# VH-VL binders against q0aze0: the designs that were tried, part 5

Target 1, 268 residues: q0aze0
Amino acid sequence: MKIILVNNRFKENTEKKAQEIAGQLSALNVEVIIDNGLDEPYAGTVDFIMVLGGDGTMLRAARRYGQRAIPVLGVNMGTVGFLSNIEINELAEYLPLILREEYSLEARMMLEVAVFQQQSLLTRVFCLNELLLRSNSPRMLSFALEISGQKLEPYRGDGLIVSTTTGSTAYSLSAGGPIADPQLDAFIVTPVASHIINKRPLVVSPEREISLHLLEEREAIIGIDGQIKMDFGAENRVLIKRAPHPLLMVNLKAKPFFTSIDRSLQRQ
Key: E = the ipSAE of ESMFold2; O = the ipSAE of OpenDDE; V2 = 0.75 times the mean of E and O plus 0.25 times the DockQ between their complexes.

## First folded at step 2 (VH-VL)

Design b1a (framework fv_bermekimab; at its last look DockQ between E and O 0.04; V2 from the best seeds 0.00; counts 0 for: pae E 13.0 > 2, placed apart)
Fold by OpenDDE, second read of step 3:
Structure b1a (fold): chain C 268 residues (1-268), chain A 124 residues (1-124), chain B 107 residues (1-107)
Amino acid sequence: as target 1 above (268 residues)
Amino acid sequence: QVQLVESGGGVVQPGRSLRLSCTASGFTFSSYGVHWVRQAPGKGLEWVAAISYDGSNKYYAESVKGRFTISRDNSKNILFLQMDSLRLEDTAVYYCAKDRLYYGSGTFYGMDVWGQGTLVTFSS
Amino acid sequence: DIQMTQSPSSVSASVGDRVTITCRASQGISSWLAWYQQKPGKAPKLLIYAASSLQSGVPSRFSGSGSGSDFTLTISSLQPEDFATYYCQQANSFPLTFGGGTKVEHK
């Protein structure tokens, strides 16, 4: 068995724990790769990914490895979030199950985000939570939103969020989006401070494609999962669709989503 | 500078064919949808046809459908309008115009750059 | 097809006047409306897109408003160079259609 341990190099506690766990796994004849974000994603074949930390670390892991259809386990280290399945102090208990591959998987839809400069692809990213388009100035943005080729009303406001159902409890929620069942595949399109009062979020079929263009020659910013930032101008466009592969999240311990929402949201 | 220049207009007999060209410069031609719009003498503007940035989608006014063909050569920055079975009512100044938004591929927002136009008239 | 009706067909005005032109669509076109200015012997010039967005380089005395089916172009203070014919155009769906035009003339 080969396992990637994903941690955050900027958090010393996760770094130390990763080393410790690596040692334990090595003692059990498990090959371990530690990914602290410093280097490029490990390109070799692996059987399992263990994410040590919070939601941010999970999001990074998802972007780096999500397209490879590898089981990903979130191990919470005392942070607030929605994306961890077990606590660090529970790892020893569940380690035998992991090694025997006795766990269930939950498929979480990811976004495929393609950003273009004219006809050239600048970047293609798979992300678990959301894409954000926002103004880079105090002025409102004016941009075109197309869904499956349908031209919607010109959008005016501070920005727009296109989120997965997983991301519904992230920035989309703060912007007034609905809380979505993570077992549902859908896009959530949430306006950020629209000039239209009471502009409602859209729940969109994952079969559809979403396109964004600026209508004015102004500078905006694309944000992905709150971790990637990119300048966005009139000559750019973004295309969003369902990623071809979901993130396979390991489920070792039942965590009822709806009953845990209050606890998680109160801490944010 | 951004500009479009039409050519190919002239005097033609009814039933004949004429091919108009529009040469683009000063912008990335292949990134925009483009239009043909005509204006009969002393009359208003009439949209004729549109083509997406990559040529994959073409749209026509009912008055020219089946007779006119819009096409483009992005490698040469040229827009074409093949006009067949011309009629007296086709008399007009024909303008090519750039759509305002990148990569409309079927969605258009407005025409922000126009050529000077080329006149098509008829003789008996 | 979507029919665009402009009113008035002509208007006499003086320099400094406030001029208002209206355009009505036969069905809802959201905010997908453009306004153009055309002077004799010249190609049209885009003034307003998306119903209310001012095209770059266009003087601020021009403004557009409206959504759905009723739209307005306003020239807050008419200038000598503003005497021309103005057209609205829907960009909601094909076939694209123009209004009949409004000629702004000297009083």
Scores: ipSAE 0.316, ipTM 0.750, lowest interface PAE 2.3, mean pLDDT 92
Fold by ESMFold2-Fast, scan of step 2:
Structure b1a (fold): chain C 268 residues (1-268), chain A 124 residues (1-124), chain B 107 residues (1-107)
Amino acid sequence: as target 1 above (268 residues)
Amino acid sequence: QVQLVESGGGVVQPGRSLRLSCTASGFTFSSYGVHWVRQAPGKGLEWVAAISYDGSNKYYAESVKGRFTISRDNSKNILFLQMDSLRLEDTAVYYCAKDRLYYGSGTFYGMDVWGQGTLVTFSS
Amino acid sequence: DIQMTQSPSSVSASVGDRVTITCRASQGISSWLAWYQQKPGKAPKLLIYAASSLQSGVPSRFSGSGSGSDFTLTISSLQPEDFATYYCQQANSFPLTFGGGTKVEHK
């Protein structure tokens, strides 16, 4: 068995905990690769991915490894999150189940984002939560949104979010999008501060293709999962599709989504 | 540099067939949807047909539907219009035009590059 | 089919004049309208797309406005090279359709 341990080197004490866990796994004849986010993703084959940290670390792991169809377990290191399944102090209890592959998997859709400049593909990235198009200046954007070859009325405002159902509780929620059951597959399209009176969030089939481009020259940014930022101008076009593979999240214990989100909203 | 050149026009008899070609250069032809637009002598512009960048979607004006067939060969940078069962009303200069939108799967925004046109007319 | 009605069919103008051309769609087309300029013996040239977006290289004296069914092309100060025929074209629904054209000619 080969396991990748994903951690955030910049979080206090996380690297020491990762080394401790790596030692425990090696004692059980498990080969361990540590990914602290500073190097290229591990290119070899692995059997399991263990993410040590909060939701941000899980988003990075999903972007780096989510398309490989490998089980990914979120292990919470302190801050309550939506993408972790067990707490760090529970890991020893669950290790035998992990090593015997005695767990269920929950599939979470991901976005495939392709950014073009004229005819050239600039980048292709995958993400778990959302793509954000936003203005990078005080001037509002004017842009075209297409869904499966249908041109919608032009958007005018600060931007737009294209989210997965997993991302429904992230930036899309802050912009007025609905809370979606993460067991459902759908794109959620949420306007950001639209100057058009009745621009509502849209919930569309994950089989649809979504595209965006600017109708006027503006300074804009594309954001991916709040972690990657790219300049976006009138010569750029972005295509968004369902990624070929979902993120396979390990479920070792029941996590009540609805009561968790309800409690989170009371905290806000 | 960026150019479209039509060919294949000429004098034809009613009921016959004619094939127009449009050769593209100076841009990535396979990335753009392309149109055929015609203009009868002394008349306005009339949209005839369009084809998506990959050839998967084709669209026609009602006046030509069932008689004309649009196609493309991306390996040769050529757009075609096969015109069957020609009528006197088909007399026009035929322009090919590139849409401004790249990678549009059946969506079009405006025609930013045009050829010089090729004349299709009928003998008396 | 969406019918595009363009008005006026011709307008006589002098250099420096403000010229306004209107285009009306028989049903709603959102902002999916383009404007073209055509000079005698030449192919058309794209001026405006998406009702108000100026095509690269087109002088700023050209502007487009409108949404839904009513659209306007404005030339703020007519130049000698602007004497031409202008066409609107809806890009909302197939078949795509052009207006009948407006000829801008010398007074």
Scores: ipSAE 0.520, ipTM 0.808, lowest interface PAE 3.2, mean pLDDT 91
Fold by ESMFold2, look of step 6:
Structure b1a (fold): chain C 268 residues (1-268), chain A 124 residues (1-124), chain B 107 residues (1-107)
Amino acid sequence: as target 1 above (268 residues)
Amino acid sequence: QVQLVESGGGVVQPGRSLRLSCTASGFTFSSYGVHWVRQAPGKGLEWVAAISYDGSNKYYAESVKGRFTISRDNSKNILFLQMDSLRLEDTAVYYCAKDRLYYGSGTFYGMDVWGQGTLVTFSS
Amino acid sequence: DIQMTQSPSSVSASVGDRVTITCRASQGISSWLAWYQQKPGKAPKLLIYAASSLQSGVPSRFSGSGSGSDFTLTISSLQPEDFATYYCQQANSFPLTFGGGTKVEHK
């Protein structure tokens, strides 16, 4: 068995704890690859991914490994989030189940984001929470949203969020979007400070293709999961689709999403 | 021990109805999507229908839409296929199969556990 | 519907041979492809999921490769128990569809 341990070396206690867990796993004849974010993602075949940390570390793991159909377990190391399943002090209890592959999986939709410069593909990235288009100056943006080739009335405002249902409790929520059940597959399109009064958040079929481009020359930014930033200008267009693979989240311990919403949001 | 067992096959008159059952054991049935797949004598595999883990999404092959209904009873760990307006081309061994991974209303990943199959044939 | 074209329809091979089976999708399916083995009178058995991921308990002589529209199942050294019919299946979109099958038989 080969496992990737994903940690963030700059978070408290994560580096030491990752080495402790790697030692425990090695003693059980499990091969361990540590991914602390400094190097390229491990490219070889692995059976399981264990994420040590909070939602930010899980977002990085999802971007790096989410399209590879590998089970991913979130292990909370103190700060409660939406994407962890078990606490670090419970790991020893659940480790036998992990080694025997006796767990269920929950699929979480991801976005595929393709950014173009004119007609040329500039980059393609995957994200778990959201794409943010926003102004990078005091001036408002004027931009076009197309959904499966259907042009909506132009937007004017600070920007737009296209999120997954998992991302509905992240930036989308702060911008006035709905909380969505993360087991649903959908896009949530949430305007940011729109000057067009009837621009309400939209919930859109995951089978749609979403396109964004600026209608005026302005300095703008594309943000991915709050962790990647790209300049975006009048020469650019972005296409957003459902990613080919969902993130496969390991479920060892039931987490009641609906009864825990208020407590989870208080800690963000 | 993970197991799926089909039942309810037999000899049926064309135009009539038949209900197949599939009983699951050894795993948490309510966490997985499940499928019906059939194989006509001497022919290849044909996917027939699927149902999500909670029953909220149902999918059908074009050849059976409007005639077959998939359903599940998670309290009893049973998958059903109600087959109405049966035709001679529905002659097959019918397998139930478990998705390898739970996946809501999206794409199902390979089917890792299969039943032994139940034969549906027709009389004149 | 996504049509899956398997080739060849039949392979005559000997124990120890390397066997290659191909599967072509009528449109892109990324890596959402599974391979199954079926022996006469038995239910199918999952070999490969997500194009290249080996199912637990399947011998390492089986491997899958490909993405997009073109996929390959390889048996590196055929064993007596590998004479069977093999099916590919796309799981990218509903309705799910199987290839027509490839029978691997003894010369």
Scores: ipSAE 0.005, ipTM 0.416, lowest interface PAE 13.0, mean pLDDT 86
ESMFold2-Fast, scan of step 4: ipSAE 0.358; ipTM 0.738
ESMFold2 (binder alone), look of step 6: mean pLDDT 93; pTM 0.953
OpenDDE, look of step 6: ipSAE 0.000; ipTM 0.507

Design b1b (framework fv_bermekimab)
Fold by OpenDDE, second read of step 3:
Structure b1b (fold): chain C 268 residues (1-268), chain A 123 residues (1-123), chain B 107 residues (1-107)
Amino acid sequence: as target 1 above (268 residues)
Amino acid sequence: QVQLVESGGGVVQPGRSLRLSCTASGFTFSSYGVHWVRQAPGKGLEWVAAISYDGSNKYYAESVKGRFTISRDNSKNILFLQMDSLRLEDTAVYYCARDQYDFWSGYPTLDYWGQGTLVTFSS
Amino acid sequence: DIQMTQSPSSVSASVGDRVTITCRASQGISSWLAWYQQKPGKAPKLLIYAASSLQSGVPSRFSGSGSGSDFTLTISSLQPEDFATYYCQQANSFPLTFGGGTKVEHK
C-alpha cells in the first residue's frame, strides 16, 4: 500500500504529525509520500490520500489529486470544518480499517473551471468548493451569466459565486446561498450582493454549463476555493462545468450532515 | 468532410519573409480557433501560434514572437501565417490544425490537421 | 511554460506486443493531455484527449491513463499499422507544448 500524506507546511503541528504518521506507516510496511504543498503533486500511483489539517488543506488536496479517483480521508487537527471525517486522535483506531480498505466512499462533485481569453484557454483547474468572481475595486461589477447558452439578465453587484453542493457551506453560505445536501450533484449560483442587489441564488443541474464574462472594461478577480487568485478582465471568459471525476471522500466515521450543521456553523 | 489545406511553403533566403495560407472547408470556419504547428525535419512537433475564432486574440510561441503574425479571413475560410525575419531554425513542415474547442466543449486539442507545407532555406 | 517529457524516445516491438509510452508534465495539468500518432510523411492524428478519452474512429486497442503530471498511452496489442511516432501534448494552458515523441519501430 502507498499513501500520500497531505499537510500544510505553514502549520508546524501538521508537518510534525505528518512525519510521525509517516514513520508509523513505514513501520507497517506502508510506503508514504508527504505532500506539504512545497513541491509539485506526486505523480506516481497511490492507493490512499490522507489529509492532515482543516478544510483548507482538503481543498488543496482535492485540487491536486481529486481527478485521480483516489480515496481521500480528511483528518482534522483541531480546526472547525465540514471536510474532515475523523480526528487526529482517532487515527490509530481507524488505521487498521484504512490498511484493510474497509471503508465507504462518498463521491463529491467538483468544478471544472476554465478561464479563457476569448476562445483561447488560459488555465484550467478543478476545485471542490467554488469559483468566485468579484470586483477588484470598491465599485460593483456588471457581468453576464449564461447557463447552457441561456443568457440571464445582466448582474450588477459585488460578484458571483458558483459553488458545488460541498461548497454550499463555505463562502456561498456567507453570501446568502442555500445549504445543500453534499450527496446531491448541483451548482449553486449565489450572487455576492450589495444592498442594491436583490437576486436569489440558483440551483442548477450539473449537466449544464455556466459562463461568466464582464460587460464593462474593469478589472475583476477570479477566486478558486479562496486559495487561488487570478486577474479577470473584459477580454476574459470563465466556463464552469461539472468535473469529469468526483472527489472520493473516505467515510470511516458516521458524520450525519444535517444534524451536524448547527454545530459546525456555530463554531465558524 | 473537414479539410485543411496548407500552401505557400517553399525555398527562402534567411532574413526574408514568407506567407503561408491554410484553406478550410467542411465546417464553420468562423466558429473555431485554429493553430499552426511546425515540425523540423526528423524532429518533433512544435506549437507555433493560435488565433481565436474571430481573430481577436492571438498567441505565439516564444521562438516566433515578434517575427510571425497569425491572422485569418473568415469570409474566405483562410488562415494565414506571415513569417518575417526567417531563420534557418524555422525550417520545418508547417501544419494548420483546428482547435476542438467550440465554447462549450472547451478543450484545446487539435482534431483535424492539414497535410503541411514545407519551408526550407537556400544554401 | 509546461515541459512535457516523453519516455522512451524509441521502442522496438513486434506485432501483438503491449506497448506503453509515458509522458510527464513539469507541473500538474489535471487531465488536459492529448496523444497523437504520426506516420512518416503524414500529419499527426489525434488519438486520445482529456487523458483517457478515445477520439472517434480510433481503435479500442489504444488507451490513455493518468492525471496530474504522469500519463500513459497504451497499445494493448500492436498492429502493423501502429508503427509510428507518438506525441503527447498538454492542453492545460498556452503555450501548448508537446512531448519529444516516441518512435515505435519494428523489432
Scores: ipSAE 0.000, ipTM 0.476, lowest interface PAE 13.5, mean pLDDT 90
Fold by ESMFold2-Fast, scan of step 2:
Structure b1b (fold): chain C 268 residues (1-268), chain A 123 residues (1-123), chain B 107 residues (1-107)
Amino acid sequence: as target 1 above (268 residues)
Amino acid sequence: QVQLVESGGGVVQPGRSLRLSCTASGFTFSSYGVHWVRQAPGKGLEWVAAISYDGSNKYYAESVKGRFTISRDNSKNILFLQMDSLRLEDTAVYYCARDQYDFWSGYPTLDYWGQGTLVTFSS
Amino acid sequence: DIQMTQSPSSVSASVGDRVTITCRASQGISSWLAWYQQKPGKAPKLLIYAASSLQSGVPSRFSGSGSGSDFTLTISSLQPEDFATYYCQQANSFPLTFGGGTKVEHK
């Protein structure tokens, strides 16, 4: 068995803990590749991906490896989040189940985001939560939204979020989007501070293609999962589609989504 | 357009406390990690502390651990540095700076900086 | 902690000159290095990130190269506005550390 162990090099003592876990796995005849974020993603074939950290580390792992159709387990090392399944102090208990492949998988849709400069592809990235288009100045944006070739009336405001259902509890929620069951496949399109009072979030088929471009010269940013930012100007356009593969999340213990989100909203 | 404005600097006595503030505007403050960096008169840059976008992760230089506390108020777009047990070696211009990306997906790189606030030490 | 050693401490140059500044990390940092420019009495400005990526709005005469532990900032044709102090910064791990700085001065 070959496992990629993804850790966050910037979290205190995480690298030391990753080395300890790698040693334990090696003692059980498991081959371990450590990905601490310093190098390009490991290009070889692997059987399992173990992510040590919080939701941010999980989002990074999904972006790097999510399209390979390999089981990914989130192991929390501190702050409780939505994307981890077990705590670090529970790993020893669950390790035999991991090695025997005695777990269920939950498929989470991902976005494929392609950013163009004029006619040239500038970048293509995958993400688990959302793409955010936002103004990078106090001036509101004017932009065009197309859904499967259907041109909507122009948007005016601070921006727009195109989210997966997994991302419905992230930036989309803060912008007034609905809370969606992460077991559903859908795009959620949520305006950010729209100047037009009746622009509402849209929930659309994940088979739709969504495109965005600016209608006026403005300074704007494209954000991916809150982790990557790219300048976006009037010569740019972005195309958003369902990614070819979902992220396969390992489920070793039940996480009650609805009671968890309800509790989080009450404590906010 | 991105603007960071430090305040709270001044003249302090040995062993006293001081709280610095950094007010952010022109960007979504709650989406970025932010840093404190200091520069003693005529000397180079020294990183002091950092806080993640949601406040869940905090990092400190060894020289300030246990004495300084970084915090943020995302509802008011303000970054704080609480400085306790001040020493002569803490005399510097203190800059706040925005992280270019999240700590998790890239590398902590400081893309926009405030103009700084001076913390001096009287004898 | 990762120590960053910058060379030279100062360099005298004329407009139109090619200026090269080097930065060495005490251990491998892959490509996780940034370069900053600071003018007297002003805040630093980001020039280059990830060792070789030019920050938006920075002139193309600035370039960065290197990986592992040895890095170089090059100004291909020095302009009057480029007289400043330059700093490297490793982004590999906390605590973040800066080089000692290189002052680019008029001849």
Scores: ipSAE 0.000, ipTM 0.432, lowest interface PAE 12.9, mean pLDDT 86

Design b1c (framework fv_bermekimab)
Fold by ESMFold2-Fast, scan of step 2:
Structure b1c (fold): chain C 268 residues (1-268), chain A 124 residues (1-124), chain B 107 residues (1-107)
Amino acid sequence: as target 1 above (268 residues)
Amino acid sequence: QVQLVESGGGVVQPGRSLRLSCTASGFTFSSYGVHWVRQAPGKGLEWVAAISYDGSNKYYAESVKGRFTISRDNSKNILFLQMDSLRLEDTAVYYCAKDLGEYSYGFLYYFDYWGQGTLVTFSS
Amino acid sequence: DIQMTQSPSSVSASVGDRVTITCRASQGISSWLAWYQQKPGKAPKLLIYAASSLQSGVPSRFSGSGSGSDFTLTISSLQPEDFATYYCQQANSFPLTFGGGTKVEHK
């Protein structure tokens, strides 16, 4: 068995913990590859991906490896979140189940984001939560949104979020988007501070292709999962569609989504 | 509009201390590593120090290790460089710079935005 | 530390010329390399990252290539605004290091 351990190189003690766990796995005849974010993603075949950290580390692992159809387990180290399944102090208890493949998988849709300049592809990335288009200046953006070739009336405002259902509790929620059952596949399109009063969040089929471009030259950026930021100008176009493969999240321990989000909202 | 504004440079005597500041605006400061890069008059660029987005990891060039301390205040969007035991070789324009952060293929320690720089020089 | 060696240290060129600058790392750095442009009295500007990825807003006449230890920056048709000093930088490991710079100046 070959396992990738993904950790956050900037978080105190995570590198030491990753080395410790790698040693334990090696003692059980498991080959371990450590991914702390410094190098290119591991290009070889692996059987399992273990993510040591919070939601941010899981988002990175999803972007790097989510399209390979390999089981991914989130192991929380510190701040609790929505994407981890077990705590680090529970790992020893669940490790035999992992090695015997005694777990269920939950499929989570991902976005494929392609950014163009004219006809040239500038970059292609995958993400688990969302793409955010936003103004990077006090000036309002004017931009075009097309859904499967249907051109909507122009948007004016600070920006737009195109989210997965997993991302419904991230930036989309803060911008007034709905809470979505992560078991559903859908895009959630949420305006950010729209000056047009009747622009509402849209919930659309994951079969749809969404495109965005600016109607006026403005300072704008696109953000991916709150971690990647790219300049976006009037000569750029972004295409968003459902990624070819969902992220396969390992479920070892029941995590009741609705009671968890309800409790979180009561505390906030 | 992304802005990084350095301050705290000036004329100093060898062996003394100086604290540089860099105030950031126009981006989510707590999501990016920030760095100090210096340039001696008429010379090339030299990377000096870095601090991770959450402040947990700090890195230094060998020439400044043990003398300089990098820190950040994410609540105020300020980066600091405490420079102790200053030497003539530390004469330079000091830039603060924002890295590209985390991409799907790793952390990108490349600098898309820089401040205007602050000069540190010696009287004698 | 990883040493970055640029060549040439300076090049004299005319508008419309193809300019090639090379950068060599003292050890393998995969594709963890960036190129910067610096004009006198100004901060550097990122041109290319990850060896070959063009930064947003940078003209297409700039291109980067290479992997491992040898890297090249090419300006396919030099424009008046391209007379500047160019630096490579490795981002593989700390400490981060820059090349010595290549000054592109008028013939």
Scores: ipSAE 0.000, ipTM 0.394, lowest interface PAE 14.8, mean pLDDT 86
Fold by OpenDDE, second read of step 3:
Structure b1c (fold): chain C 268 residues (1-268), chain A 124 residues (1-124), chain B 107 residues (1-107)
Amino acid sequence: as target 1 above (268 residues)
Amino acid sequence: QVQLVESGGGVVQPGRSLRLSCTASGFTFSSYGVHWVRQAPGKGLEWVAAISYDGSNKYYAESVKGRFTISRDNSKNILFLQMDSLRLEDTAVYYCAKDLGEYSYGFLYYFDYWGQGTLVTFSS
Amino acid sequence: DIQMTQSPSSVSASVGDRVTITCRASQGISSWLAWYQQKPGKAPKLLIYAASSLQSGVPSRFSGSGSGSDFTLTISSLQPEDFATYYCQQANSFPLTFGGGTKVEHK
């Protein structure tokens, strides 16, 4: 068995723990690769990904490895979040199950985000939570939203969020989006401070495509999962689709979403 | 599965005309820009022409501008290259290529699928 | 027009070798660069797009890097099936242009 340990290089405690766990796994004849984000994603074949840290680390891991259809386990290290399955102090207990591959998987839809400069593809990324388009100034944006070729009325506001159902409890929630069942595949389109009071979020079929572009010459920013930032201007377009592969999240410990959501949200 | 099949190549005399076709299947043809790329025997790749998904925009290499015309029939999933005033230097295998991804912004500049190519040669 | 210069024109390598191919654009093209593999008698195959994005189905031993004018294709461990000619292509603007190609040959 070969495992990638993903940790956050900026959090010393996760780095140390990754080393410790790597040693333990090696003693069990498990090959371990540690990914702290400094290097390129490991290119070799692996059987399992263990994410040590919080939601942010999971999001990064998802972007780096999600398209490879590898089971990903979130191991929380004292943070509050929605993407970890077990606690670090529980790892020893569940390790035998991991090694025997006795766990269930939960498929989580990801976004495929393509950013264009005019008609040229600039970059493509997969992400677990959301794409954010926001103004890079105190002024509101004017932008066009198109869904499956249907042009909606122009939006004016600070920005727009296109989120997965997984991301519904992230920035979309803060912007007034609905909480979505993570077992549901859908886009959530949430306005950010729209000039129209009571502008409603949209729940969109994962079979549709969403496109955004600015209607005026203004500086904006695209954000991916709150971690990647890209300048976005009038000559840019963004196309959002369902990613061709979901993230396969390992479920070792039952964590009923709806019974725990209130507790999780109150802690944030 | 995505498939592109070129046809229409052959032996032609200089100054003559030839029309190449590329039949597409396995994807929504009308949603993608498509291109012609050629390769002379033993040489590298040369982009020839591009056409947007709806045919509204066309681009040509300088070497073929004024002589070649790219067009498409979205109802039949066919791409065409009308080649007029053919020259010896036009000798090549001609490939049709599809834009990368499912995008509706015209056409892209990355080619994720190619046909097998059709050879155009000349006789004296 | 944007000229794409590949180097080297050819490289002899053995299975397991690390192979590096470079491509230089005559002007800045940001990340609008693709790499293709072509085997004799076959159509080109897309390997990398947007300078560093691996095309679906392409082995992870292929990687692309660079931005602006200088780009690199790397084969971390050459496999028997990797002996072929490789081309870079700028996707910045029309006319689209390819590099001259790099033939990876068996040593």
Scores: ipSAE 0.000, ipTM 0.476, lowest interface PAE 13.3, mean pLDDT 90

